VHH binders against Sulfite reductase [NADPH] flavoprotein alpha-component (cysJ). Designs and how they scored, part 7

Target 1, 215 residues: Sulfite reductase [NADPH] flavoprotein alpha-component (cysJ), of Buchnera aphidicola subsp. Schizaphis graminum (q8k9d3r237to451)
Amino acid sequence: YKPAVATVLLNQKITGRNSTKDVHHIELDITNSNIVYTPGDALGVWYQNSSQLIKQILKLLSIRISDKVKVKDKIITIFEALKKNFELTTNTKHIIQKYTDVTQNKFLKKIISDNKKLNNYVKKTPLLKMIYDHPKKLSSQQLISILRPLKPRLYSISSSQSEMNDEVHITVGVVKKQISGTIHLGGSSSYLSQFLKIDDSVKIFVEEKSNFRLP
Key: E = the ipSAE of ESMFold2; O = the ipSAE of OpenDDE; V2 = 0.75 times the mean of E and O plus 0.25 times the DockQ between their complexes.

## First folded at step 1 (VHH)

Design s10 (framework vhh_lunsekimig_d3)
Fold by ESMFold2-Fast, scan of step 1:
Structure s10 (fold): chain B 215 residues (1-215), chain A 120 residues (1-120)
Amino acid sequence: as target 1 above (215 residues)
Amino acid sequence: EVQLVESGGGVVQPGGSLRLSCAASGFTFSSYWLYWYRQAAGIERELIASISSGGKTNYVDSVKGRFTISRDNSENTMYLQMNSLRAEDTGLYYCAAYRDLYGSSWFDYWGQGTLVTVSS
């Protein structure tokens, strides 16, 4: 695998106006990237979290956006760390358990003590909603200790390199969850469909899916 | 300690040239993909140029033919040679490095930036 940076050529909604589905066709310029792919390969894409979501989380936890944290071997602001290093949209049982531990929240302690209640809670409660319902002052280091790393997302490649020599095309469905009348968006799919603009740069790699591409 | 330190920025007349340097320490430089980003007033950081561990280069269209990215693995330094500078090239230039394909960060390391001002 070799990472590369691609430039956005097109980002277009391809579903009809009266459709309930939100699907985007994205075309990326891979000129000079040394990217090679065949139809059926996957494109790995790194995304960034929205400034709005980051500020909301930090406000609920009484954390200053300029606070410093250590991520790997570098010291950066909590804002930069949340933008590029951590997943902020999904909740997991592990995150709920860690959040309960650092906050000592009585309600969440009852939830985690019962596997059935925990299973129901994680299905209904995205990360932002849990923090909103049960806010607590945390340090920046405590916050990043409970979060999971941001990982690239894989999308099936819909283009052929023989036809589109210096381009790679993907189709992205927007992930939505409706909870208590509020729509919660997925990180990667919302970034690619709503925030990524023409001439923006995106970090990518190709993951081979064919057993017959090996020597 | 791990860091990237940019240098070589300054004030230059339109049509002039500058060479930016990005000095790296605390990691295995030769294994990393290296990037130059630019942040202009009112605009988020934009990728300007990249160079792979194997020496393959890529440029944003606005700088193709004018800018050249290069690396010296023996010095742990990346360069950006900027020729035929225009007023729109004014901005803070950032160095960035990346190696981990499945890592948690978009980029493993970022510099603090060096300011380039193109004015009459």
Scores: ipSAE 0.000, ipTM 0.102, lowest interface PAE 17.6, mean pLDDT 77

Design s12 (framework vhh_7pa5_2)
Fold by ESMFold2-Fast, scan of step 1:
Structure s12 (fold): chain B 215 residues (1-215), chain A 121 residues (1-121)
Amino acid sequence: as target 1 above (215 residues)
Amino acid sequence: QVQLVESGGGMVQPGGSLRLSCAASGFTFSNYAMSWVRRAPGKGPEWVSTISGSGGSTSYADSVKGRFTISRDNAKNTLYLQMNSLKPEDTALYYCAKGPYLYHWSGMDYWGQGTQVTVSS
């Protein structure tokens, strides 16, 4: 696929069919993008991590925003890498084990030594919570070695290009999970609904419907 | 089990100061981030400040930056909030909470009834 850059025309919270749902209608300007879509296609969106979240993680790990890291043979700042290249909201058993190894944290060593404790910890503990509870000075390279690559998210296209040649519209449900009294927000859904503003740029692509995708 | 007991609230005039304390028990205090959360009459809970387990990192709500200071004494299992230049809008019941409060996440884990802060002339 070939990514294009779209500009946000509208980002509006809508009532939806159930008034308890937090749903956003997003309209994107695709003028000069050469994007073509048909009903049933999906819009892939490259989201970015919040600057606030990145700064908080870096402060907890005593990493300077300007520190350089190597990502896929490119040297960029850790801030740029965390903003665009790595997933920062979800924790996994693999991340917990890697974080335990680099920090040598005694509490986390007890957690990973017991598979039942590890399973329970993963369910209760988003990445930032683990880092907040168990901060440790890391190098920028150590940090990115722990993290998973950021992947674009797919959203169903709700607009018709025959009526709106220069626009693509999507509907985004905001993902919120309550874990041990903490409300955890999804990375892509929170980016699109709460942080993406009118005139912002967003990187997108169209994923054509497959022959196996039945309505 | 986990217990958090807040103290140090009271009545103070605008521009005054108060220091809140939270005595923690039932868990390894130094292993967990701690937060202060407040609830004004008729309002939902609002995050005030968070401190990391080691005390090396702190965060504050924009409304209290430069006026409030969060700190902890891990040897005494105690969390503190130093409140300076108090304003009428700081009037609320203040709770200490086990765990972080994040900009895009809210931690509402608090125990007990909190400590009342009233700022009026």
Scores: ipSAE 0.000, ipTM 0.263, lowest interface PAE 12.3, mean pLDDT 78

Design x01 (framework vhh_6qgx_2)
Fold by ESMFold2-Fast, scan of step 1:
Structure x01 (fold): chain B 215 residues (1-215), chain A 124 residues (1-124)
Amino acid sequence: as target 1 above (215 residues)
Amino acid sequence: QVQLVESGGGLVQAGGSLRLSCAASGRTFSSYAMAWFRRAPGKEREFVAAISWSGGSTFYTDSVKGRFTISRDHAKNTVSLQMNSLRPEDTAVYYCAAGSPEEWLYDLESYDYWGQGTRVTVSA
């Protein structure tokens, strides 16, 4: 596949009779993209982390937004790296273990020594909350060593190319987790539903459902 | 909250077939992507197969492509995994998982709801 850039034509909240989710219908202009899809294909979408979330994390860790990091073979600012290269919303057992090692935090050491406590902690504690509860001065390179790479997210295509010339439509469920009275948003779903506006550009590709059975 | 209950596990000989089913209760699943993961003894949980919320798109790990088929029944709120040509290496506890349309991917962190698992043993 080759990535293409699409322009947002519509981003509309869908309201149903008994809606169990905050759901958005998004229409993208793929004119001049050479994108081709069939019913049942998925749309891969690259997203960016919010500037507000990045600034909150950097402030808690006493890292300057202009600090430089090496990502693969390139030197870029920590702000740019966190915006485009790393996942910032989900906490995992591995991230908790790495953060504990880097910070030497006594409370977190007790958590990771007990499998039941660790399982409970990861369910209740998003990355930002762990950093907020247990802040520590880190280098920018230490921070990115803890984080996992940002990957594009897949969404089911709801449109037919034969009916919607040069458009692709997706339905995005907004991921919201309420932990200790605070709502925590998913990275891709919050970007697509709340921050992506009409005329904005988004990077996409098509994942074909039948692609895997031809030798 | 959503509950997922797996069934259909058991003991089967190599080359045999099993059909696993996952029944959803509580919240409606018409807007959820569904997946199967498995954990072999001494190993970490790994992705097996996923199906989109519409049922139109399916994804498989390389080791099961052509042998396993995932499907869903919207009316019954069930997802099924048809396992053919089973191998001893397929021996594991199989878990059903549900996630939002955004989060149907290969990483276990992409899924919000999980079943308790059903055991599959494939004998040589």
Scores: ipSAE 0.000, ipTM 0.181, lowest interface PAE 14.2, mean pLDDT 78

Design x02 (framework vhh_lunsekimig_d3)
Fold by ESMFold2-Fast, scan of step 1:
Structure x02 (fold): chain B 215 residues (1-215), chain A 121 residues (1-121)
Amino acid sequence: as target 1 above (215 residues)
Amino acid sequence: EVQLVESGGGVVQPGGSLRLSCAASGFTFSSYALYWYRQAAGIERELIASITSGGSTNYVDSVKGRFTISRDNSENTMYLQMNSLRAEDTGLYYCAAGPSYEELWDLYDYWGQGTLVTVSS
């Protein structure tokens, strides 16, 4: 990828005043970024995890915010690593298996030994809920060993560069899952809709549509 | 290509002042948050000051009231004015650039080579 940094010009909720949908129109300034896009391209956006989510996870695992971890030959705090380098909202079969191994949790061992139970569990149990239901003291290094690297999310570009040479516009729907009476928000959509403000910077790239076309 | 070049380091007496500069090229300077890190011998790099693309500043407690971070978007340069210098301020000072977020301890994409500041009598 060829990442660039854009400045937020507008972040506006565009759904009707009584709508249950949360949809945002976001306009980004790409002046001097060397970004070029064509109709059908997507905008990749690097997002950050919320401080509240990170603090909840660290508290449940008895990890100090200031603990250090090694990421890509840099020594940083676990808080910074979780904010920028790891995905924290999605649970996977791989994560469940690794968490079970590290915690030695007897309930989770029964789940992972049965493919049907594991498939059901992963669909119903986001990462935070699994940790909440089965907390265990871990080291910071043990925590990052089970997590996936954070990857950018792709959004359809809604603007035309021929008319808006210095801007790129996207429409973001806020992802909400209600599991066992709790609302779970998507990482990227929550970041873009709730936390990203005017004059903030965001790291982006253009993904050409032709790259996804079958030969 | 992206470059961050620090200058202004040197030897200074306790209580003295230094002004560090970080000259940037190869990216849209005005869109980036900018950071000063300090690394003392045998110790990990510590964030000491930050300035967002919008001009909001943050400082580590040990330098609050003594150091001032600023930026000049027309010159693509960031500064660190260091006053009332102490022996504990000795170290390599690194300039860095990254995206701006509401929490200013975010790590970043671009680093300078570092400039040495020595506070000694």
Scores: ipSAE 0.000, ipTM 0.129, lowest interface PAE 15.8, mean pLDDT 78

Design x03 (framework vhh_7b2m_4)
Fold by ESMFold2-Fast, scan of step 1:
Structure x03 (fold): chain B 215 residues (1-215), chain A 121 residues (1-121)
Amino acid sequence: as target 1 above (215 residues)
Amino acid sequence: EVQLVESGGGLVQAGGSLRLSCAASGFTFSDYAVGWYRQAPGKQRVVVASISSGGSTKYSNSVKGRFTISRDNAKNTVYLQMNSLKPEDTAVYYCAASPYDWLEEYGFDYWGQGTQVTVSS
């Protein structure tokens, strides 16, 4: 219930019998965290966007890493803001509309004017791909205005605390999209599967499954 | 803009302990990786320990098991707990901060002024 820091004990790629899916089993040490969970609870995980993804986006928009931006009344670098405060992998109709407005891009204006084209575009085009196809010089503040806040991701807990008092286990599927020959990774799933290593620390919380007892 | 101020150094006997602090200002501390380095007279500055913005820690072989790095984001401070000190630990200790992942070193290492640690034989 309270945010805690856990240490990675295991991060192992697993495969199904006839599956080539990239799935990871992650075990976290919650010793001294005072975390309590029951079967069916979810584990919330705070993740970070990759430095590589951030640098690609900033380069395409001609934004310097050292540029300052105002987030929640704090003055921080745009790099820091994108690392921890904003979601950078998922594209949405709202983001496409905002990006079209700030860039005044003629192609995207045609897309947003037709709801069917917009629905098709959002399904096929990750955020990075849209920016890559339609780059435009933006200020750091204009970029922040387009993006949505980064929120912790919830994963089903696969372990039982009655059997493993000091551990919590989750299973994470790596989200990949292949667009024009390029593989695009999901934010939280790529962080947990690819970047999180043994002895790394991760910020977590338990979201208790809604349960009530009738009188 | 970015400032790092080390404190907690001093003179101790071999086998003793010290806790160093690095107070940060001018940036969002929780978003930075921080490392402890040391420099003995006539030698190059070498890394001792580091902690990522997410809390992942790394130690040099010379201090592993004796030193512990930790951070307190509420106080904008990083600590180095030094146990079982040896004369060869005598050095000026510096903290450095980077907005990048500690695993990816690029061009934004900010340094403090250093704090002297002297271990008597």
Scores: ipSAE 0.000, ipTM 0.092, lowest interface PAE 18.0, mean pLDDT 77

Design x04 (framework vhh_6qgx_2)
Fold by ESMFold2-Fast, scan of step 1:
Structure x04 (fold): chain B 215 residues (1-215), chain A 124 residues (1-124)
Amino acid sequence: as target 1 above (215 residues)
Amino acid sequence: QVQLVESGGGLVQAGGSLRLSCAASGFTFSDYAMAWFRRAPGKEREFVAAISYSGGSTFYTDSVKGRFTISRDHAKNTVSLQMNSLRPEDTAVYYCAAPSDWEAYLSESAYDYWGQGTRVTVSA
């Protein structure tokens, strides 16, 4: 598949019956995209990390926003790399192990030595919280060596193409976690709900329900 | 620690029904999508069904579509799989799964937490 570019027609907050979620209804113009979908398909969306989140992480690691990194044989600023190329909101066991190795943090070494503790830690500790709790001066290249590539996110399609030939609609729940007094936001859900504006362009693709396969 | 505990498996005749349940603990259940997978004897694990964090979207593998229904109960921290019109080919160990990634829950690679499984045997 090749990503298509869609234009935002509508981005509105909606409410559900007794919902605890902040949810948004987003309508995208797919005119001239050659996008075809059926009920039950998912929409893949490429997103960008927030400038605020990037600046917070760089400050905690004593990295200048203008520092250069090599990404896929291109030299770009660390700020640009974190904005477009790397996932910054989700922690994984692999990231925790790499961060522990690079920082030599004594607390995290104890966590990764016990599989039960590691599983518990990764579930309750977003990436920003781990860095906040255990800051360490890193080079920009060390930082990106820990991170995983930014992947498009999948959202359930709520529209029917027979009704909305030139549009695709999705519903996005804003992911919020309050851990140790700090609110942590999802990257894609925050981008789509709070930062994506009418007339903005977004890169998309359709994941057919028949392609949702796992071994 | 994330714990997923499946129940409801058993032996049933072809054409019969079973309801599987998964009790989840150790995370904020209502913030995560949930999925069911199965592994037949001598086969690899395969996707069966998934439900979004809100319960508003469901996904099914083609072979169970129209026969199985996934649902969730946020008050009880459970996800359920209602299996109707069962076939011998549905014989497998069924696993409840939760994603480790708050945003990647609709991506196949997101599922890192697994229950121990519950066995379903469908007789011809």
Scores: ipSAE 0.000, ipTM 0.168, lowest interface PAE 14.2, mean pLDDT 79

Design x05 (framework vhh_6qgx_2)
Fold by ESMFold2-Fast, scan of step 1:
Structure x05 (fold): chain B 215 residues (1-215), chain A 128 residues (1-128)
Amino acid sequence: as target 1 above (215 residues)
Amino acid sequence: QVQLVESGGGLVQAGGSLRLSCAASGFTFDDYAMAWFRRAPGKEREFVAAISGSGGSTFYTDSVKGRFTISRDHAKNTVSLQMNSLRPEDTAVYYCAASYGWLGDYEYSLSESEYDYWGQGTRVTVSA
C-alpha cells in the first residue's frame, strides 16, 4: 500500500434505526493523490491518540510529556510517541503481564498467576483503567516497552470512484463501552467521529480486496 | 529558558479594539498549543481562547465568540488575540499560556493544569 494524505470534506453523525448507535459518515478529498479504489476495497486510516488520553496516562505514571524515548531509529518525545506510534485503548494479556513485571503490583501478580482470573480481567479492564486502578511511577522507556505498536484500521469504502471523482467515503461506527460508570472510546472510531474536523488532514491508504478466503 | 512575553494591553473605551501579542522563546513553538486566559478584578482566572500548534483548530469561551480572534505566526513565534467590540466586563489581566501537544478538544483547553508555561500578564481596562 502507498500512504497518502486526504483532507476532511464532511464528518456527519447519522442515526440508524437503533438509537443507541453512534454512526458517522465521513467524506475525504483525495484530489492530487494517486489513490485508486474499486468495489470491495477497504480504506486504511492512521489515527492518532487524543492529547487528553496521553496526558492522563503520563500523569498517572509520573512521566513528563517532554521526556525523550527512542522509537525505531528516532529520538522523539514520549508525547509524540504515544500520539503516533503506540496503541493506548486496548488491554491484552501480554500488556498486563509486562505492566505487572515493571510495577511489581501485588494485586496484578495474583491476577496473572491464574489463567481464569487473567482472562476475566483483560475482558473487563481497558489499559487506562488498569493504570488508574494501579498507578506507579515509571520511566518513559518502561512505558513504551509495555505498549503495542499503533496500526491503521480498515473501513469499508461506501463510495464509487466512477461517481465520486476525487472523494472517498466511509461509514464509521463509534465504539463505546461503559465499564464501572466510565465510557471507554475506541481509538480509531473516536478519532474519526469526535476529533477529526473539516479541513483536517488524515493519512490513508487503499487495501485491495483479496481473492483469498480463510475460515 | 522558556519565556512568554505579552504586549498590547492598555486603556480603551467600550466598543473599541485592542490587539494582544505573546512572543514565545525557548521551546519548539509548533509543538505547543497556545491560549489566552484572563483574571478580572475580584474574580478567578478564566479561559478566553486557544489555538492548536498547527493553527488548524481554535476554541473560544462563549462570551467572546464573534468578538475575539486568536491567531499564530509560526515564522515569528507569536500568538495574537484580536479583541473587537470590547465591553467593560472584558476588563482583566490577560495571560498567555502554552501547552505541549495537540489541542484535541475544547474541554482540554479550559483547564489551567494543562498549560506548562505562563506569561506575566498584560492589563486591559475597558471604560464605559
Scores: ipSAE 0.000, ipTM 0.128, lowest interface PAE 14.0, mean pLDDT 79

Design x06 (framework vhh_6qgx_2)
Fold by ESMFold2-Fast, scan of step 1:
Structure x06 (fold): chain B 215 residues (1-215), chain A 125 residues (1-125)
Amino acid sequence: as target 1 above (215 residues)
Amino acid sequence: QVQLVESGGGLVQAGGSLRLSCAASGRTFSDYAMAWFRRAPGKEREFVAAISYSGGSTFYTDSVKGRFTISRDHAKNTVSLQMNSLRPEDTAVYYCAAEWGYLPSDYESDEYDYWGQGTRVTVSA
């Protein structure tokens, strides 16, 4: 096995009449990739966080983009680590608890002391908004200790290889949230829908639906 | 301190089955992809199978597809390799390996963080 690199052939917005969702149809060229898929398989896609989002977070936490961090026994810049190794859009109870611990924020301490308040806060507050509302100087190592690893996103394959020999097609829903005048975009969906252009390369793999193959 | 321990190896006749297990101790491997490698007598270590940290994605080398199945149990912090329809050419020492991140490398490399000591599998004709 090996992840393959595909080239973007098409990235087209498709819209429902009464939909609040922004949906994109993406076609990828898998020529010479040795990728094989069957109906029901999923396509894994690696994405990167936007430079703008990374810079916003670092600025709020008074961290220099060139600061070094240790990630999996490798020394890299915090900017590179946030671009490729960590999820930056989703807030979770675990992240809120860790952020509260490192910042010692009085407001957040009241939130985490009550499960009902914590559940409500998680639903209403993306990661960037929490940091924006409650900024605190952190070290780069403190920041990455709070964050979750970046995971490839899985999308249902909408094409059939018997009809589309050298292509794989996926449908991607774009999640947009507006808070305090700023649009908060989902990581993988914003990367694929807004930033992935025709002729761009993207790293992919196929997750098989079934581990059993009949003769 | 952190340790991967393989078990389940042994001697088996061609066409038989074995189930290998890898138990991780000293650390939770929820953020690690897990893999099985093997080294046949007189040969270099080669990739066999891998499973993502979520358990949702599995990968196999062509020679074992349809015969071997990799799975993981997050609660027990274990990874298993079910080996069916074994062939003499499957004779090797099998190693469990862990790599931080979503997918492990499909070759022997310094990207892997932890390795087990190996468990021997011998398949007789």
Scores: ipSAE 0.000, ipTM 0.181, lowest interface PAE 14.8, mean pLDDT 78

## First folded at step 2 (VHH)

Design v1 (from b01 with N58Y; framework vhh_lunsekimig_d3; at its last look DockQ between E and O 0.11; V2 from the best seeds 0.00; counts 0 for: pae E 14.2 > 2, unsure alone 60.6 < 65, placed apart)
Fold by OpenDDE, look of step 2:
Structure v1 (fold): chain B 215 residues (1-215), chain A 124 residues (1-124)
Amino acid sequence: as target 1 above (215 residues)
Amino acid sequence: EVQLVESGGGVVQPGGSLRLSCAASGFTFSDYALYWYRQAAGIERELIASITSGGSTYYVDSVKGRFTISRDNSENTMYLQMNSLRAEDTGLYYCAAETYEVYGSDYTYEFDYWGQGTLVTVSS
């Protein structure tokens, strides 16, 4: 799909301060886009990673934010690469293995050598935590070789284009998980809820609903 | 006790169809995002589809247009309709559930609950 650029019209928390839920109503301006949607469709959002998270990771790995890195045959800063092109919140067995390979960390070597240990470790150790617990100086290229490409996230559309015309609305619940006493946020949901502000631009696309009917 | 039980797997010819089910118990089903994973022999487990508590769906490219994920909160069951099956679709299919309310697809964390899997074999 070809993403379009939308502009944030509204980003409003619709849950109370004392609510355990953090839900945001987001309105996007899709004027001058070819975005067409019907009720039931989903909105794909190309989120960005937080600057704070990026800086934390880079600091731990002794990488300068201005370091250059090659991504898809383009040379960009590691900061930009991490902001737009790679996932930073999800840790996987594969990432752990790759990180172990580049760091040669003895602890992690023991972890990846035992499937049970690895399974347990990946469940309770976000990427940042792994890096935090086992920092190693890496090159920017090494870092991106470890990471997964950033993928867009889909959200249910809560508006009708027939009524709104140039707007699309979504409701976003902030994804939270407590791991080892620390709350971790989902990449996309936190981006949408906490980082996007009025007049910000965001890349979006529409995923059409399936017309398949179950027998 | 939380349980996820997959069913519906079997042997099917290329081009055929299967419908997988994941029956859930032991937790508030409607609050969870649900996921289908599969694992082929010698290959890492991969996400193939997801559905949030709000009904937003995600599909990996390889299954788009062929697979449909759905959920019935009244029955605490998630489904995967698989059409136009291919040999490369062969594998163990797993159901997973996240333990938080989700309005959009976001798989940031590993899942707490997994099913035992159901085998899908696509062979002529």
Scores: ipSAE 0.005, ipTM 0.215, lowest interface PAE 11.0, mean pLDDT 86
Fold by ESMFold2, look of step 2:
Parts: C-alpha cells; structure tokens; sequence
Structure v1 (fold): chain B 215 residues (1-215), chain A 124 residues (1-124)
C-alpha cells in the first residue's frame, strides 16, 4: 500500500427518490497525493465507525465511553479505539469464539461446538446483533481483545486518470440488512455515503489489479 | 475445516535465506487475502507481509527488499522468501487468511484463519 489522504469533492446520491436502492457517486481530489491508478485498479478506503454504533455496543457491555485501553503502544479512550482501530459491523467465527470465551455464554457455546450451526450463525448475525442478544458486562480491554483490527475496504474505480488526472471516482452502494426489524448498515458504505462530507479528508490507497491465475 | 499449515522454518546464519510455505485447505483459496505475521519472544504478533486475492503485495519497512511474498492458487499455497536474514528476524511465523467480499461496490475483509506457526532462528 501507498497510503494517501484525499479530499471529498462530491458525494451525491445517484438513485432516484422513489428507488429502494441507495447508491452514491463519490469524487475524491488526489492532487499532490502521488497516487497513480490504471483501469481495473481498486481504491482502498479506511473508514471510521459511527459514534451511534459505538455507543450502542458500549451500553450493551456496560462500558463507560471514557474508559482507557492500551492499543499497541498508546493509551486512549475506548471510544477513540473503536472509532478508527477495530471492526464493529461484521462478525466472524474468530470474534464469536472469543466473545463466547470471554462471556461464557451457554447459547454461544453450543453454536461454536457445531460447525454447521457456527457457519449459519456467522452469515446471519452481525456483531451488534450478537451483543444485543447476549449482553455481558466486560472491561474495555476484554472488548478490544475479541475484536479484529479495522481493514480498509476496496471499491472499484469508475474514473480514468487520463481524463481526470487529479481525481478518483467510486460508486458506493449502501449495505443494509434487516434482522428482526433492526436495520444494520455496512460500516464502510455508511461512512462513505452518510457521514463523509464535501471537504472531508479520507485515507486511501490504490490496489493494483493483477491476474489471479499467476503468481 | 479450515486449515493453514506452515512449514520451512529452521535455523539459519545471519545473511542466509529461508523459504516458508503455508498450505491451505477447507476454503476457496483464490478468494482470500493472505498474510504472514511474526512473533518474537515477549511481544505481540506483528504483520510482516500480505498479498491480496488479486496478487498485490505489501511489506513492512523492516523487511522490504529482503522478503518476497507470493501465492500459487493452483497449489493452495502461499510462500515467503526470506533473504539477507538478521537476528531480529528470529521468531514464530504465522500465516493467516481473510476474505474479500462485495456489498454493492464494497470490497471487505472477513475472519482471519491462523496457522500454528513455524519457528525461524537466525543465529551464528
């Protein structure tokens, strides 16, 4: 990766007001970033988790928003740690196993002991839903011990640098799941579509396309 | 069952070379990004190198120019060629796998799978 900072030039919903789909066209200024891309490349984006999602999780786990944790070599609040450092929207087998180990939850112990049940649970149960269904008082350090580091998300580039040498454009569909009447938004897609504003900075990189059949 | 098995670790003199392998099974290998992590005694695991499902590579500064990550999707195997080894490269080397997925135009990472590790010792 060659990480860079881009500035938002445009964030425009391109689906009609009568559409059930929510898709945004986003234009980023890459002037002075030394970013070069070619057709078929993807744009990696580091997103931030929503404050509302963070607060919901902390409430369910009885963690004070101002509690301190150690992340790598720094001591920061749990709120700061969750905002930029950890995945909060997707659930994984690893996360479910660690949450079960830390909480000693009897229902989840049965889930993880049966590979077929675990596979189904992972696909159907976002992180917030698992915590909502099975809350437990945790320490801030216990919480970050079960989470995975935040990973950048990749988006197909819809622009050509030969036509727009100082810009990169992406199209973002808002990821939504409705589970038991609760809308669950994708972390990166909701950040890009709903919270990223014109003139905001966003951390990015270019991932080059390569032939997956060859080393 | 997902399984990652590292091999190729051993004892090597400073300046020497080793090639690590990570054999994978139980998932669609070509869909996964792959990672090498290193754990020296007394510290947390650290990322060394990664390779995306599409073949793009990343290296931390301390190994750039000395290590080369590669993958062979037909053999379900990832490699780490380590050249010009130093004492600081001593540690337990783990491979890991994560998936990319698309929600609309999103590309996302999924759960890490971890191997058991292979020991590399660089000593005179």
Amino acid sequence: as target 1 above (215 residues)
Amino acid sequence: EVQLVESGGGVVQPGGSLRLSCAASGFTFSDYALYWYRQAAGIERELIASITSGGSTYYVDSVKGRFTISRDNSENTMYLQMNSLRAEDTGLYYCAAETYEVYGSDYTYEFDYWGQGTLVTVSS
Scores: ipSAE 0.000, ipTM 0.124, lowest interface PAE 14.2, mean pLDDT 78
ESMFold2 (binder alone), look of step 2: mean pLDDT 76; pTM 0.749

